Miniprotein binders against q96jn8r1131to1294. Designs and how they scored, part 112

Target 1, 164 residues: q96jn8r1131to1294
Amino acid sequence: TLEFLENHGKNILLSNGNRTATRVASYNQGIVVINQPLVPQLLVQVRIDFLNRQWTSSLVLGVITCAPERLNFPASACALKRAAWLLRGRGVFHNGLKICEKFGPNLDTCPEGTILGLRLDSSGGLHLHVNGVDQGVAVPDVPQPCHALVDLYGQCEQVTIVNP
Key: E = the ipSAE of ESMFold2; O = the ipSAE of OpenDDE; V2 = 0.75 times the mean of E and O plus 0.25 times the DockQ between their complexes.

## First folded at step 10 (miniprotein)

Design yf19 (at its last look DockQ between E and O 0.90; V2 from the best seeds 0.84)
Fold by ESMFold2, look of step 11:
Structure yf19 (fold): chain B 164 residues (1-164), chain A 82 residues (1-82)
Amino acid sequence: as target 1 above (164 residues)
Amino acid sequence: SPEEIIEEIKKLIEEAIWLGMKGDKTKAVELLQKALDLVNKLGDTEFQKAVDDALKAIDKGDPWYAELILDEALELAEEKSE
């Protein structure tokens, strides 16, 4: 069963059988990781449950290829400089470098209730799904094993893992 | 020492990003300009450029990208001071 790992950002409270993550303070310290690596065609989905528009910027999605169980998470996903591929706004980032200016929709505009998904294809391509619709390959060749990551940053204060 | 200057720059950056996240662009810019004064004392032109780029990102309402730029610049500055 897909759950968020117990190792997470300092401002996260896990609930609902570790399938719901809530950021309970500030705008940061909100990194969570899915407890199982992505395998080809496994679709990991989270629903945006709560947005607080008093903050600027919103969630980050992505994957990490290092072992997440004992990792010391930084305050914000932007500081992940090794083994990380991130989707933020319309940008795609690899280890702190913007590698694509515009991919998919602007994640900062996704309202509450939006379901965001990540999966690998058979070639290691990372796909973004929005409300069940495949947005294409964000990253062409992600090494395996990798784990899906969400940073409950800024406006995004709660997400829940949902089944496809 | 350069290390003490870098620690003060780090504190200014953290506060500036928090203010940018709260939408207080004016105060965030003030703090980054103080950080730039300290970076100028280090003589690090790459770090100076990073602070200028982060100021632009704050003005555009993108504190996440400002944080990304400045985190990279701090990491490089700390490596140079070793």
Scores: ipSAE 0.799, ipTM 0.904, lowest interface PAE 0.7, mean pLDDT 92
Fold by ESMFold2-Fast, scan of step 10:
Structure yf19 (fold): chain B 164 residues (1-164), chain A 82 residues (1-82)
Amino acid sequence: as target 1 above (164 residues)
Amino acid sequence: SPEEIIEEIKKLIEEAIWLGMKGDKTKAVELLQKALDLVNKLGDTEFQKAVDDALKAIDKGDPWYAELILDEALELAEEKSE
């Protein structure tokens, strides 16, 4: 069973058997990581449960290749300067640098109820799935092992892991 | 002291990013310009550039990027003052 790790951003509260993450304060410090490596063909999915529209921008998701169990998380995922490939808005970021301007839908505008998924293909390509639809390869050749990460930033205050 | 000036800059930056994240670009810019005045008094050219870049990020509607820039700049400034 997929769960969020107990090591998470300081504003996160886990519930529902560690399958729901809620950011209980501010707009940042909301990073969570899935409890097992993202192995090829495993589809990890989260549902956006609650958006607080007082904030600008929204969730970020992607992968990290460092061990997450004792990682000291920064205020936001894009502050990770090593071992991170992230999707924010329409951009793809590697270690804080934008490597693609326009990929998939704008994550800042996904409504409540949207299901976002991450999957590695057999060649190490990282795929984004939106409401069950594969958006294609966002990042080729992701090193392994890697771990799925969600940053409940800005508007996104709650997500829940959902089964395929 | 440099430490007291950095504490004041930090407060202004935190409030500016908070307001920027709430969509109040006008107040965010106003507070960052106050922070810039203090950074100039501190004499830290690298920090000054970071505040200028953050002002541009706020203007473009990217307060999240301003937070990235300024958190790094604050960490470096605090290291220098140790």
Scores: ipSAE 0.708, ipTM 0.855, lowest interface PAE 0.9, mean pLDDT 91
Fold by OpenDDE base, look of step 11:
Structure yf19 (fold): chain B 164 residues (1-164), chain A 82 residues (1-82)
Amino acid sequence: as target 1 above (164 residues)
Amino acid sequence: SPEEIIEEIKKLIEEAIWLGMKGDKTKAVELLQKALDLVNKLGDTEFQKAVDDALKAIDKGDPWYAELILDEALELAEEKSE
């Protein structure tokens, strides 16, 4: 069963069998990691449940290749400087460097109810799915094992893991 | 001391990002400008450039990217001060 790990950002409260993450304070400290590593053909999806419009920006999606159980999460994913590939807005970042300027829809403008997915293909390419539609390869070759990461940042206040 | 200056810069940055995240670009820029003034006292050109870039990011309405830039800059500055 896909769940968020108990090791998470300090402003996160987990519920619904650890399938729902809610950021209960400020705009940050909202990183969560999904328990099972991504393997080819596994589609991991989260639904944006609630947006808090007092903040700008929104969630960051990505993967990490370090052990998530022991990771000391920074206040925001932007501070992940190793073993991290992030999707933010329309950009793709690797260890703090933008590696793609425009990719897929703007994550900052996804409304509540949007279902965002990550999937590895057989060649190690990381795909973004939006409402079930494959947006293409965001990262061409991701080391394995890797874990899906969601940073409940800015407007994004709650997400829930949903099945395909 | 450089350490004390860095701590003050850090506080300004934190508040600036917070304000930027609230959508108050004007106040965020003001605080970053104050931070820049302190950075100039350190004589750290890399840090100075980072704050300049962050100012641009904030002005464009992208506090996340500003935070990314400044986080790296602070880390490097702290290392230099040791």
Scores: ipSAE 0.843, ipTM 0.925, lowest interface PAE 0.5, mean pLDDT 95
ESMFold2 (binder alone), look of step 11: mean pLDDT 82; pTM 0.776

Design yf2
Fold by ESMFold2-Fast, scan of step 10:
Structure yf2 (fold): chain B 164 residues (1-164), chain A 82 residues (1-82)
Amino acid sequence: as target 1 above (164 residues)
Amino acid sequence: SPEEIIEEIKKLIMEAIWLAMKGDKTKAVELLQKALDLVNKLGDTEFQKAVDDALKAIDKGDPWYAELILDEALELAEEKSE
């Protein structure tokens, strides 16, 4: 039942019943959001389908606490100055400010086929999962409701929602 | 062609912003100055101003604002070369 919302970055095309997102131009304007709130214990997973090595950085993922259905998305998720907790490279960012320098694997180097997951624990901690392995709490006490966000930035031109 | 120049500018900008976000302002500035040389060859004064403003934003510690400015300028430059 998990799908990407019809409201997305302007370079995105949705396919496969809104479960696959493809960035069809440039390196940016590739933000997509999952169609239902990230409630505790829901594991949202996406697979990296295609990487274009022309670009240097890659996929960003995280959560936003604003309503996504009417949001006019910026060119990059890292331009969000309100209501956003993001993982980029090895960093954790809150509203454009880096709050952790090294968390989990480097997202800029994950190969095609990598499955990335987001989950809230019962205490509101945001977890990153990489190929089924829980990387731990990236962000404690995330406000709710929140929504899982994927930014198909740079190298990452296609992702598909996958079930656990 | 203008399209090939714009693609090179995109690569330089993307790498510069990535480096600035990681805290390497020196390399970010070097890459943006290379991008500025290419923007000057396009003769796009709005794009030139955007690169100058982005350099100031990076100096102030706001590479996310720099990215926003440069993304807008790139979109306009691509439309002009259509």
Scores: ipSAE 0.041, ipTM 0.467, lowest interface PAE 6.4, mean pLDDT 85

Design yf20
Fold by ESMFold2-Fast, scan of step 10:
Parts: C-alpha cells; structure tokens; sequence
Structure yf20 (fold): chain B 164 residues (1-164), chain A 82 residues (1-82)
C-alpha cells in the first residue's frame, strides 16, 4: 500500500495512516515522498485537500532519483536540481532549467479536490494525470529507480493519497 | 560586526520572501534593496550577486529560486565573516 515516508520536510505532519500530509507552518519545508519506487505502470495519486489562498503559488509534483529514506530535505524541491524532475505551474524543470514551457494545466490554479497523478510508461516516460486524464509525457526516459515527490509549497497545505 | 550585519540581512531576506509569498512584491523588493546595501559593507561579491539574482527572481514571481540562492549565499557569507 502506498504511504508517505516518515522522512519528510520539517513542517509536515503525517496522519490517516501516513496517507495524508499536512504542512503546519509557513509556506515551505513541505516535501513528502511516496514509500516505494515509481515503477512502470504504477499510478501514484494525491488529492488537494486544502489551499490557503493567502500564499502565492502552490504544490510541485515530480520524481527524484536519490534515495529518500535518509535524505536531508531542503526547504523547497527546486534545491534538488540534479536529482529531480519537477512540474511547477505549467513548466517542467530539471537542473534549474525549464525543459518544457507549457505542459498540462497550471498547477498554481488547481482547486481543492483536484486529483494529481504520476505514472511511468513502459519506455520510462513520466506522465501527469489530472482528475483521471493523462496529460501526456512530461519527461522522457526518467532514470530508475525514481521516487514520486510532492512539495506542499505555498497555497497547498494538505494532500491525501488516493487509490486509482 | 559582520555577524550582526549578516543577521540583519537574514531578517530582511526572510521578510522579503514572506511578502513575496503574500503577493506584495513591491515591499519585498524594497527590503531586498536594503539588504543589498548591507551586503556591500561585507565586500562579498558572491553574496552581492546572490542578493541581486534574488531580486530578479522575486520580480519574476519565483520565490523558490530566490530562497534557494539566498540560503546558499548566507551559508557562504557566514563562513567568510571572520
């Protein structure tokens, strides 16, 4: 069963059997990682539970290729440059560089109740799913093993893992 | 002292990022320009460049990148402070 790892950002509180992550302070230190590698065809989904509209921008989704269980998480996922492929707003980022300008919907504007999913295809392509709709390949040929990451940044203060 | 200047810069930067996250970019830029004046007293060109890059990032609406740059620069400045 899918859970968030006990190793997470400093402002995170896990509940609901480690399936709900809540950021309890500030706007950052909200990185969580799924407890098993993102293997081909595994669909990992989270629902946006709570948005605090006092903050600018919102959650980031992506994958990391470093081992997460003892990782000292930075304040924001962007600091993971070399080991991370991140979806932020409408952009796709790796190594601090925007590698795709317009991909999927704007993550900064997704409302509460939105279900966001990550999946690798058989060729190693990383797909974003939004409310059950495959947005296509955001990143081709992702190195393996990799791990699904959510950064509860800015407006997004709570997410819950949901089954496909 | 350099340590006191660094602590003042940290407070200005933290408030600037907070204001940016609350959507008040104008006040954030004002605070970072004050931080830049203080950084000039340290004579650390790498720190100065980081604050300048953070100003640009905030102006573009990228608080993540601003925070990353500034946190790394503050660690370097503290290492050099005495």
Amino acid sequence: as target 1 above (164 residues)
Amino acid sequence: SPEEIIEEIKKLIEEAIWLTMKGDKTKAVELLQKALDLVNKLGDTEFQKAVDDALKAIDKGDPWYAELILDEALELAEEKSE
Scores: ipSAE 0.252, ipTM 0.588, lowest interface PAE 3.4, mean pLDDT 83

Design yf21
Fold by ESMFold2-Fast, scan of step 10:
Structure yf21 (fold): chain B 164 residues (1-164), chain A 82 residues (1-82)
Amino acid sequence: as target 1 above (164 residues)
Amino acid sequence: SPEEIIEEIKKLIEEAIWLALKGDKTKAVELLQKALDLVNKLGDTEFQKAVDDALKAIDKGDPWYAELILDEALELAEEKSE
């Protein structure tokens, strides 16, 4: 039931029933959004399928609280200045502002095959899961509804939605 | 036209950020200086400041911040040209 929305960054090609996203050009314009709101206890997971190490930096993931179906996506998720909570590298960002210096593993160094997950707890805390392991609350009190977002940035050229 | 100049600036910025991200700081700076010349033709002082700040960010090893501020400046410039 979980799929990537048909509205996505211009460099994305969806396949595998809209469950696989491939960035086919450049290093940016690779934002994809899950087709359903991230409701409490829903674990949304993606697997890193392909890394191109000619680039630096990698996948960004997080949530947005605006309606994604007709958004004109910016080149990078971190360019979202409102309604966005993002994990990049080790940092946590809210609307372009770094709100945490070090959280969880460095997303820029996760290898191919890594499974990254997002989940809201019952109090609205956003959790990152890495290979099935809960890293804790990255962002407290996320407004709802919110939508899981993945930015296939830099090295990360392909991800696939996977079930728990 | 302003729209054509903005599109040229956008291409220079995209290539500069790409080069900076792969570690070619010298070529990235060169392309951003070309973008700055075009921004000056637009007379957009906010955009000019964004390019200056992006150059500083690249110098300090943060091309990702450079990308963020330049993307915002491009969006504002495109809105102004409507």
Scores: ipSAE 0.042, ipTM 0.467, lowest interface PAE 5.5, mean pLDDT 86

Design yf22
Fold by ESMFold2-Fast, scan of step 10:
Structure yf22 (fold): chain B 164 residues (1-164), chain A 82 residues (1-82)
Amino acid sequence: as target 1 above (164 residues)
Amino acid sequence: SPEEIIEEIKKLIEEAIWLAIKGDKTKAVELLQKALDLVNKLGDTEFQKAVDDALKAIDKGDPWYAELILDEALELAEEKSE
């Protein structure tokens, strides 16, 4: 069963058998990580449950290649630098660099109810799925092992793991 | 040139973060608003969003987060100008 790890950002509360993550304060300190490595063909999906439109930016999705069980998470996933490949807004980011522009939909504008998925293909390419639709390869050749990460940043205050 | 504009933005951001950390929120906000004007002239919407988020972070008493996202936006802007 997929769950969020009990090691998470300070502002996160886990519920629903560790399948729902709620950011209970501020706009940051909201990183959660899936409890098992993202292996090829495993589709990890989260549903956006609640958006607070006071904030201009929203959730970040991606993978990390460092061990998450005891990681001291920074305030934002963007601070993870070399260990993370992230989808934020309209772009794909690694180590402080935008490595792809205009990949998939703008994550800052996805409404409540949107289901976002991450999957590795057999060649190690990271795919984003939006409401069941494969957006293509966001990042080629992701190092393994890696773990799916969600940063409940800004607008996005709650997500729930959903089955394919 | 974009490089000269980015260098000016960088100086404004560095001073604003320093002021915010020492507790001078009013001057920090003024400098970030000047930086935002320059970012708007670049037409960089990602950088504009980063400055907006940084202003909110400073308002909430978190200049360290503001520094983080602005540093990332600056790195990306510098890379694009190469």
Scores: ipSAE 0.007, ipTM 0.199, lowest interface PAE 10.5, mean pLDDT 83

Design yf23
Fold by ESMFold2-Fast, scan of step 10:
Structure yf23 (fold): chain B 164 residues (1-164), chain A 82 residues (1-82)
Amino acid sequence: as target 1 above (164 residues)
Amino acid sequence: SPEEIIEEIKKLIEEAIWLAQKGDKTKAVELLQKALDLVNKLGDTEFQKAVDDALKAIDKGDPWYAELILDEALELAEEKSE
């Protein structure tokens, strides 16, 4: 059963059996992590439930290769300086540095109801899925174990884990 | 011209982010307010929102987010000015 870990950003409230994450304040402090390692072929999906258009940027998705139980979460995922590969807007970021300019759709423009997925292929390639459509390999050779991370940043105030 | 305005905005933003990351929040906010005045002359509402978000991020101690958001806003503004 996939759930969000109870170790999360301080503005997060978990509900629905830890399958729904709501950011209850501000625009940041909204990092959540899935409770199981992202093993090859496991598709982790979240649905965007609520967008607050007072903010410009939106959610960030990615993986971390450090243990989540030891993690003191920063204000935003983009402040992670080690062991992090993130998708924000159209960019791919490794430890806060942009490594790809344009990958997949612009995450800042995905509407409510969009289902976003992360999957690791057998070669360690990280894939983004958007509404069931594989966008391709965003990051090759991700070290294992790794853990799926969602940052409810800016516009995105609520997500829910969705089964395939 | 719009292109000259965008170039000035870019310089202000880059200096503001650099100062904010060094811990000089007061001067960073002053430069971003100047940038916002110029963005208002462009009439670009998405860029205005990005600068507002960046100001809030810097106030809360997150200049890394401010940099990423403003970088994207600048790229889009430059495309619109072509």
Scores: ipSAE 0.006, ipTM 0.184, lowest interface PAE 10.9, mean pLDDT 83

Design yf24 (at its last look DockQ between E and O 0.96; V2 from the best seeds 0.87)
Fold by ESMFold2-Fast, scan of step 10:
Structure yf24 (fold): chain B 164 residues (1-164), chain A 82 residues (1-82)
Amino acid sequence: as target 1 above (164 residues)
Amino acid sequence: SPEEIIEEIKKLIEEAIWLAMRGDKTKAVELLQKALDLVNKLGDTEFQKAVDDALKAIDKGDPWYAELILDEALELAEEKSE
């Protein structure tokens, strides 16, 4: 069963058998990581449960290739200084640098109830799924092992892991 | 001392980003300009550039990017002052 790791950002509270993550303070320090490596064809999905529109921008999701169990998380996922591929707004970021201007829908505008998914294809391409719809390859040739990450930044204050 | 000045800069930056994340760009910019004056006293050219870039990011509506670059600049400045 998929769960969020006990190691997470300072402002996160886990509940629902570690399947729900809530950011309980501020707008940052909200990184969570899935407890199993993202292996090819595994679809990891989270639902946006609550958006607080007092904040600008919203969640980020993607993958990291470092071991997450003892990682000291920065304030936001884009600050990770090791191999990380992240989807933010419409952009694709690698280690804090924007490598693609427009991919998929704008994550800053996804409403409550949206289900976001990450999957590796057989060639190591990272796919984003939105409400069951494959958006295509955001990042080719992701190194393995890698781990799915969600950053409850800004407006997004709660997500829950959902089964396919 | 440099350490004392860096602590003041850090507080101004934290408040500025929080305000920008709340949509109050005007007050965020004012606080970052005050931080820039203190950064100039340190003589840290890299930090000065980071504050300038952060001001541009906030103007564009990207306070998350301002936080990113300013946190990195603060960490480097703290290391230099040891």
Scores: ipSAE 0.639, ipTM 0.827, lowest interface PAE 1.2, mean pLDDT 90
Fold by ESMFold2, look of step 11:
Structure yf24 (fold): chain B 164 residues (1-164), chain A 82 residues (1-82)
Amino acid sequence: as target 1 above (164 residues)
Amino acid sequence: SPEEIIEEIKKLIEEAIWLAMRGDKTKAVELLQKALDLVNKLGDTEFQKAVDDALKAIDKGDPWYAELILDEALELAEEKSE
């Protein structure tokens, strides 16, 4: 089954059989990783459970291509400078560089209850899903193996892995 | 020493980003201006530009991008002092 890895940001508390991640302090230290690598047609979905309006900005989604089990995560996903592709706001970032200005909806405006999904297509393209709707290819050819990543940043304090 | 100046800059940046994340743009800008004064003492023109770009990002309400810029700049500044 899909779970968040025990190796995660230091402000994360895992619950619900490691399917729910909660950031319990500050605005950062909230990186979590899905325990299985993405394979073609595996859809990883998380629901935004809680947003705290006391903070600005919101979650980051993405993938990493290095082994996550013993990785020392930075405080924020913005500091992932190798082997990472990130979706934040409407931007797509690769290793700290913005490679696409506008892709899909603005993730910072997603309300509680939004279900966000990541999958690889048969060509290795990374797709974003929003409430079950495919937004298209964010990244055309992601190296495999890769793992889905969520940074519970800013307003985003809780997400839960949900089945398709 | 340059190492002491970099540590003070890092503290100012961390506090500024925290304030910006709370929506306190004015206070965040004040702290980044103090950080810029210290960066000027290092003579690091790339770091100076990074602080200016981060100030613009905070003014636009984008502290995540400001954090991205400043994290890169701090890492480079620490590498230069080694």
Scores: ipSAE 0.812, ipTM 0.903, lowest interface PAE 0.7, mean pLDDT 93
Fold by OpenDDE base, look of step 11:
Structure yf24 (fold): chain B 164 residues (1-164), chain A 82 residues (1-82)
Amino acid sequence: as target 1 above (164 residues)
Amino acid sequence: SPEEIIEEIKKLIEEAIWLAMRGDKTKAVELLQKALDLVNKLGDTEFQKAVDDALKAIDKGDPWYAELILDEALELAEEKSE
């Protein structure tokens, strides 16, 4: 069963069998990691449940290749300087470096109800799915094992893991 | 001391990003300008450049990227002060 790990950002409250993450304070400290590592053909999806319009920006999606159980999460995914590939807005970042300028839809403008997915293909390519539609390869070669990461950042205050 | 200055810079940055995230770009910029003044006291040109870039990011409405830039800059500055 896909769940968020108990090791998470300080402002996160897990519920619904650890399938729902809610950021209960401020705009940050909202990183969560999904327990099961991404393996080829496994589609991991989260639904944006609630957006708080008091904040700008929105969630960050990505993967990490370090051990998530032992990771000391920074306040924001932007501070992940190693073993991290992040999707935010329309950009793709690797360890703080933008490696793609425009990719897929703008994550900052995804409305509530949007279902965002991550999937590795057989070649190690990381795909972004939006409402079930494969947006293509965001990262061409991701080391394995890796874990899906969601940073409940800015407007995004709640997400829930959903089955395909 | 450099350490004390860095701590003050850190506080200004944190508040600036918070304000930017709340949509108050103007006040965020003001605080970053104050931070820049302190950075200048450190004589750290890399840090100065980072703040300048962050200011541009804030102006473009991208506080996340500003935070990314500033986080790295703070880390480097702290390392230099040790």
Scores: ipSAE 0.858, ipTM 0.931, lowest interface PAE 0.5, mean pLDDT 96
ESMFold2 (binder alone), look of step 11: mean pLDDT 83; pTM 0.798

Design yf25
Fold by ESMFold2-Fast, scan of step 10:
Structure yf25 (fold): chain B 164 residues (1-164), chain A 82 residues (1-82)
Amino acid sequence: as target 1 above (164 residues)
Amino acid sequence: SPEEIIEEIKKLIEEAIWLAMHGDKTKAVELLQKALDLVNKLGDTEFQKAVDDALKAIDKGDPWYAELILDEALELAEEKSE
């Protein structure tokens, strides 16, 4: 079954059989990674459980292509550079660059209870799903193996893995 | 020394982003202006541009992007100082 890896950002506390991630301090150091590779028939889903509105901005979703089990996670996912493709707000980011300006709904405004999903299609395209609705291809031809990543940044302080 | 100046810049940037993340744009801008004064002493024009771009990002309510810009500039400045 899907779980968050025990290797995670330093402000993360895992609970619920490693299926719930809570950021317990500050606005950053909140990266978590799913324990299994994202393969073309797998939909990985997380639910936004808690938003703390003292912060601006919110969670970042994406994939990482380096081995996450021993990685020294940076304060935020943007510092993973070439290893990560990230969805934040309405942007798609890779290696310090905004590679798409306007994709899907604004992730900074998704309310508590929103279910966000990541899936690879048969061509290696990364899809975002929002409350079960496929938003289309955010990133074509993602290198494999890759793992789904959630950065509990800013407002988003808790997520839980939801099995389809 | 350049290394000492860069370390002070880093502290100012970290506090500025933290304040911007709390919605305190005014204090964040004040600290980034202090950082810019130190960057000017280094004579690093690329870093100066990065601070200017980060100020614009904070003004638009995007401290995440400001942090991205500034982290990249800090890494380059640290390379140059060695």
Scores: ipSAE 0.505, ipTM 0.749, lowest interface PAE 1.8, mean pLDDT 89

Design yf26
Fold by ESMFold2-Fast, scan of step 10:
Structure yf26 (fold): chain B 164 residues (1-164), chain A 82 residues (1-82)
Amino acid sequence: as target 1 above (164 residues)
Amino acid sequence: SPEEIIEEIKKLIEEAIWLAMQGDKTKAVELLQKALDLVNKLGDTEFQKAVDDALKAIDKGDPWYAELILDEALELAEEKSE
């Protein structure tokens, strides 16, 4: 069963059998990682449960290729300088550097109830799914193994893993 | 009102880091200067130094280091106001 790892950002509380992540303080220190590698054909989905509009930015979603079980997470996912591919706002980032200006919807404006998904295709392309709709390839040729990551940053204070 | 000041500083910092990561250094610096004014009202010299260092980091293109030191300074400031 898909769960968030017990190793997570310091402001996260896991509940619902480690399938719900809540950020209980501040606006950062909210990185969570799925407990299994993102293998081709696996669609990992999270639902945005709660947004706090006092903040400007919102969640970041992506993959890392380093082992997450003992990783010392930075305050935000975009500070990861090691084999990280992230979707933030409208941009795609690789190890903190923007590699695409505009991909998919603006993640800073997705409402509560939005279901966001990550999937690898057979060629190693990373796809974003929004409410079940494939947005296309955000990142080609992601190295494996890789791990799905969600950063509950800013507005996004709670997400829950949902089954396809 | 130290708690209210800290909450306003937190919002300015969050937005400044967000802007800096998008490459908008000018607006990020402007927001951090406003945060510095509020930090000065707290009389917290350690926090003031952290904001000064964060401004230098953003100017050099390192908003990630800026966020790291500001996050630590915010935690200390919140503990002092408890």
Scores: ipSAE 0.487, ipTM 0.777, lowest interface PAE 1.9, mean pLDDT 88

Design yf27
Fold by ESMFold2-Fast, scan of step 10:
Structure yf27 (fold): chain B 164 residues (1-164), chain A 82 residues (1-82)
Amino acid sequence: as target 1 above (164 residues)
Amino acid sequence: SPEEIIEEIKKLIEEAIWLAMNGDKTKAVELLQKALDLVNKLGDTEFQKAVDDALKAIDKGDPWYAELILDEALELAEEKSE
């Protein structure tokens, strides 16, 4: 079964059989990674459970291509650089660069209850799903193996893995 | 000495981003201006530009992007001081 890895950002508390991640402090140190590689056909989904409007900016969602089990996670996913392809707001980011300007709906404005999904197609294209709707290819040719990542940054303080 | 200056810059940046994330743009800008003064002592023109760009990002309400810019600049500055 899909779970968040025991190795995670310092401000994360896992519960619900490691299927719920809660950021318990500040706005950062909230990176979690799914325990299984994102292989083609696998749809990984998380639900936004709690937004704290004290903070600005949204959660970040994406993939990493480095081994996550013993990784020293940085304060935010942007510091993963070459190892990460990230979706934030309407942008797609890699290695400090905004590689796509307007992709899908604005993740900064997704309300509590939104279900966000990541899936690789048969050609290695990374897809974002929002409430079951495929937004298309955000990143072509993702290197393998890769893992789905959620950075509980800013307003998003809790997510739960949900089945398709 | 450069390492001590970089440590002080890092603390100012961390506090500035926290303040901006918490909605206090005015104090965030003030701390980034203090960081800029220290960056000027290093003579690192790339870092100076990064702080200027981060100030613009904060002004536009995008502290996440400011943090992205500043983290890259900090890492490069730390490498130079090895």
Scores: ipSAE 0.540, ipTM 0.764, lowest interface PAE 1.7, mean pLDDT 89

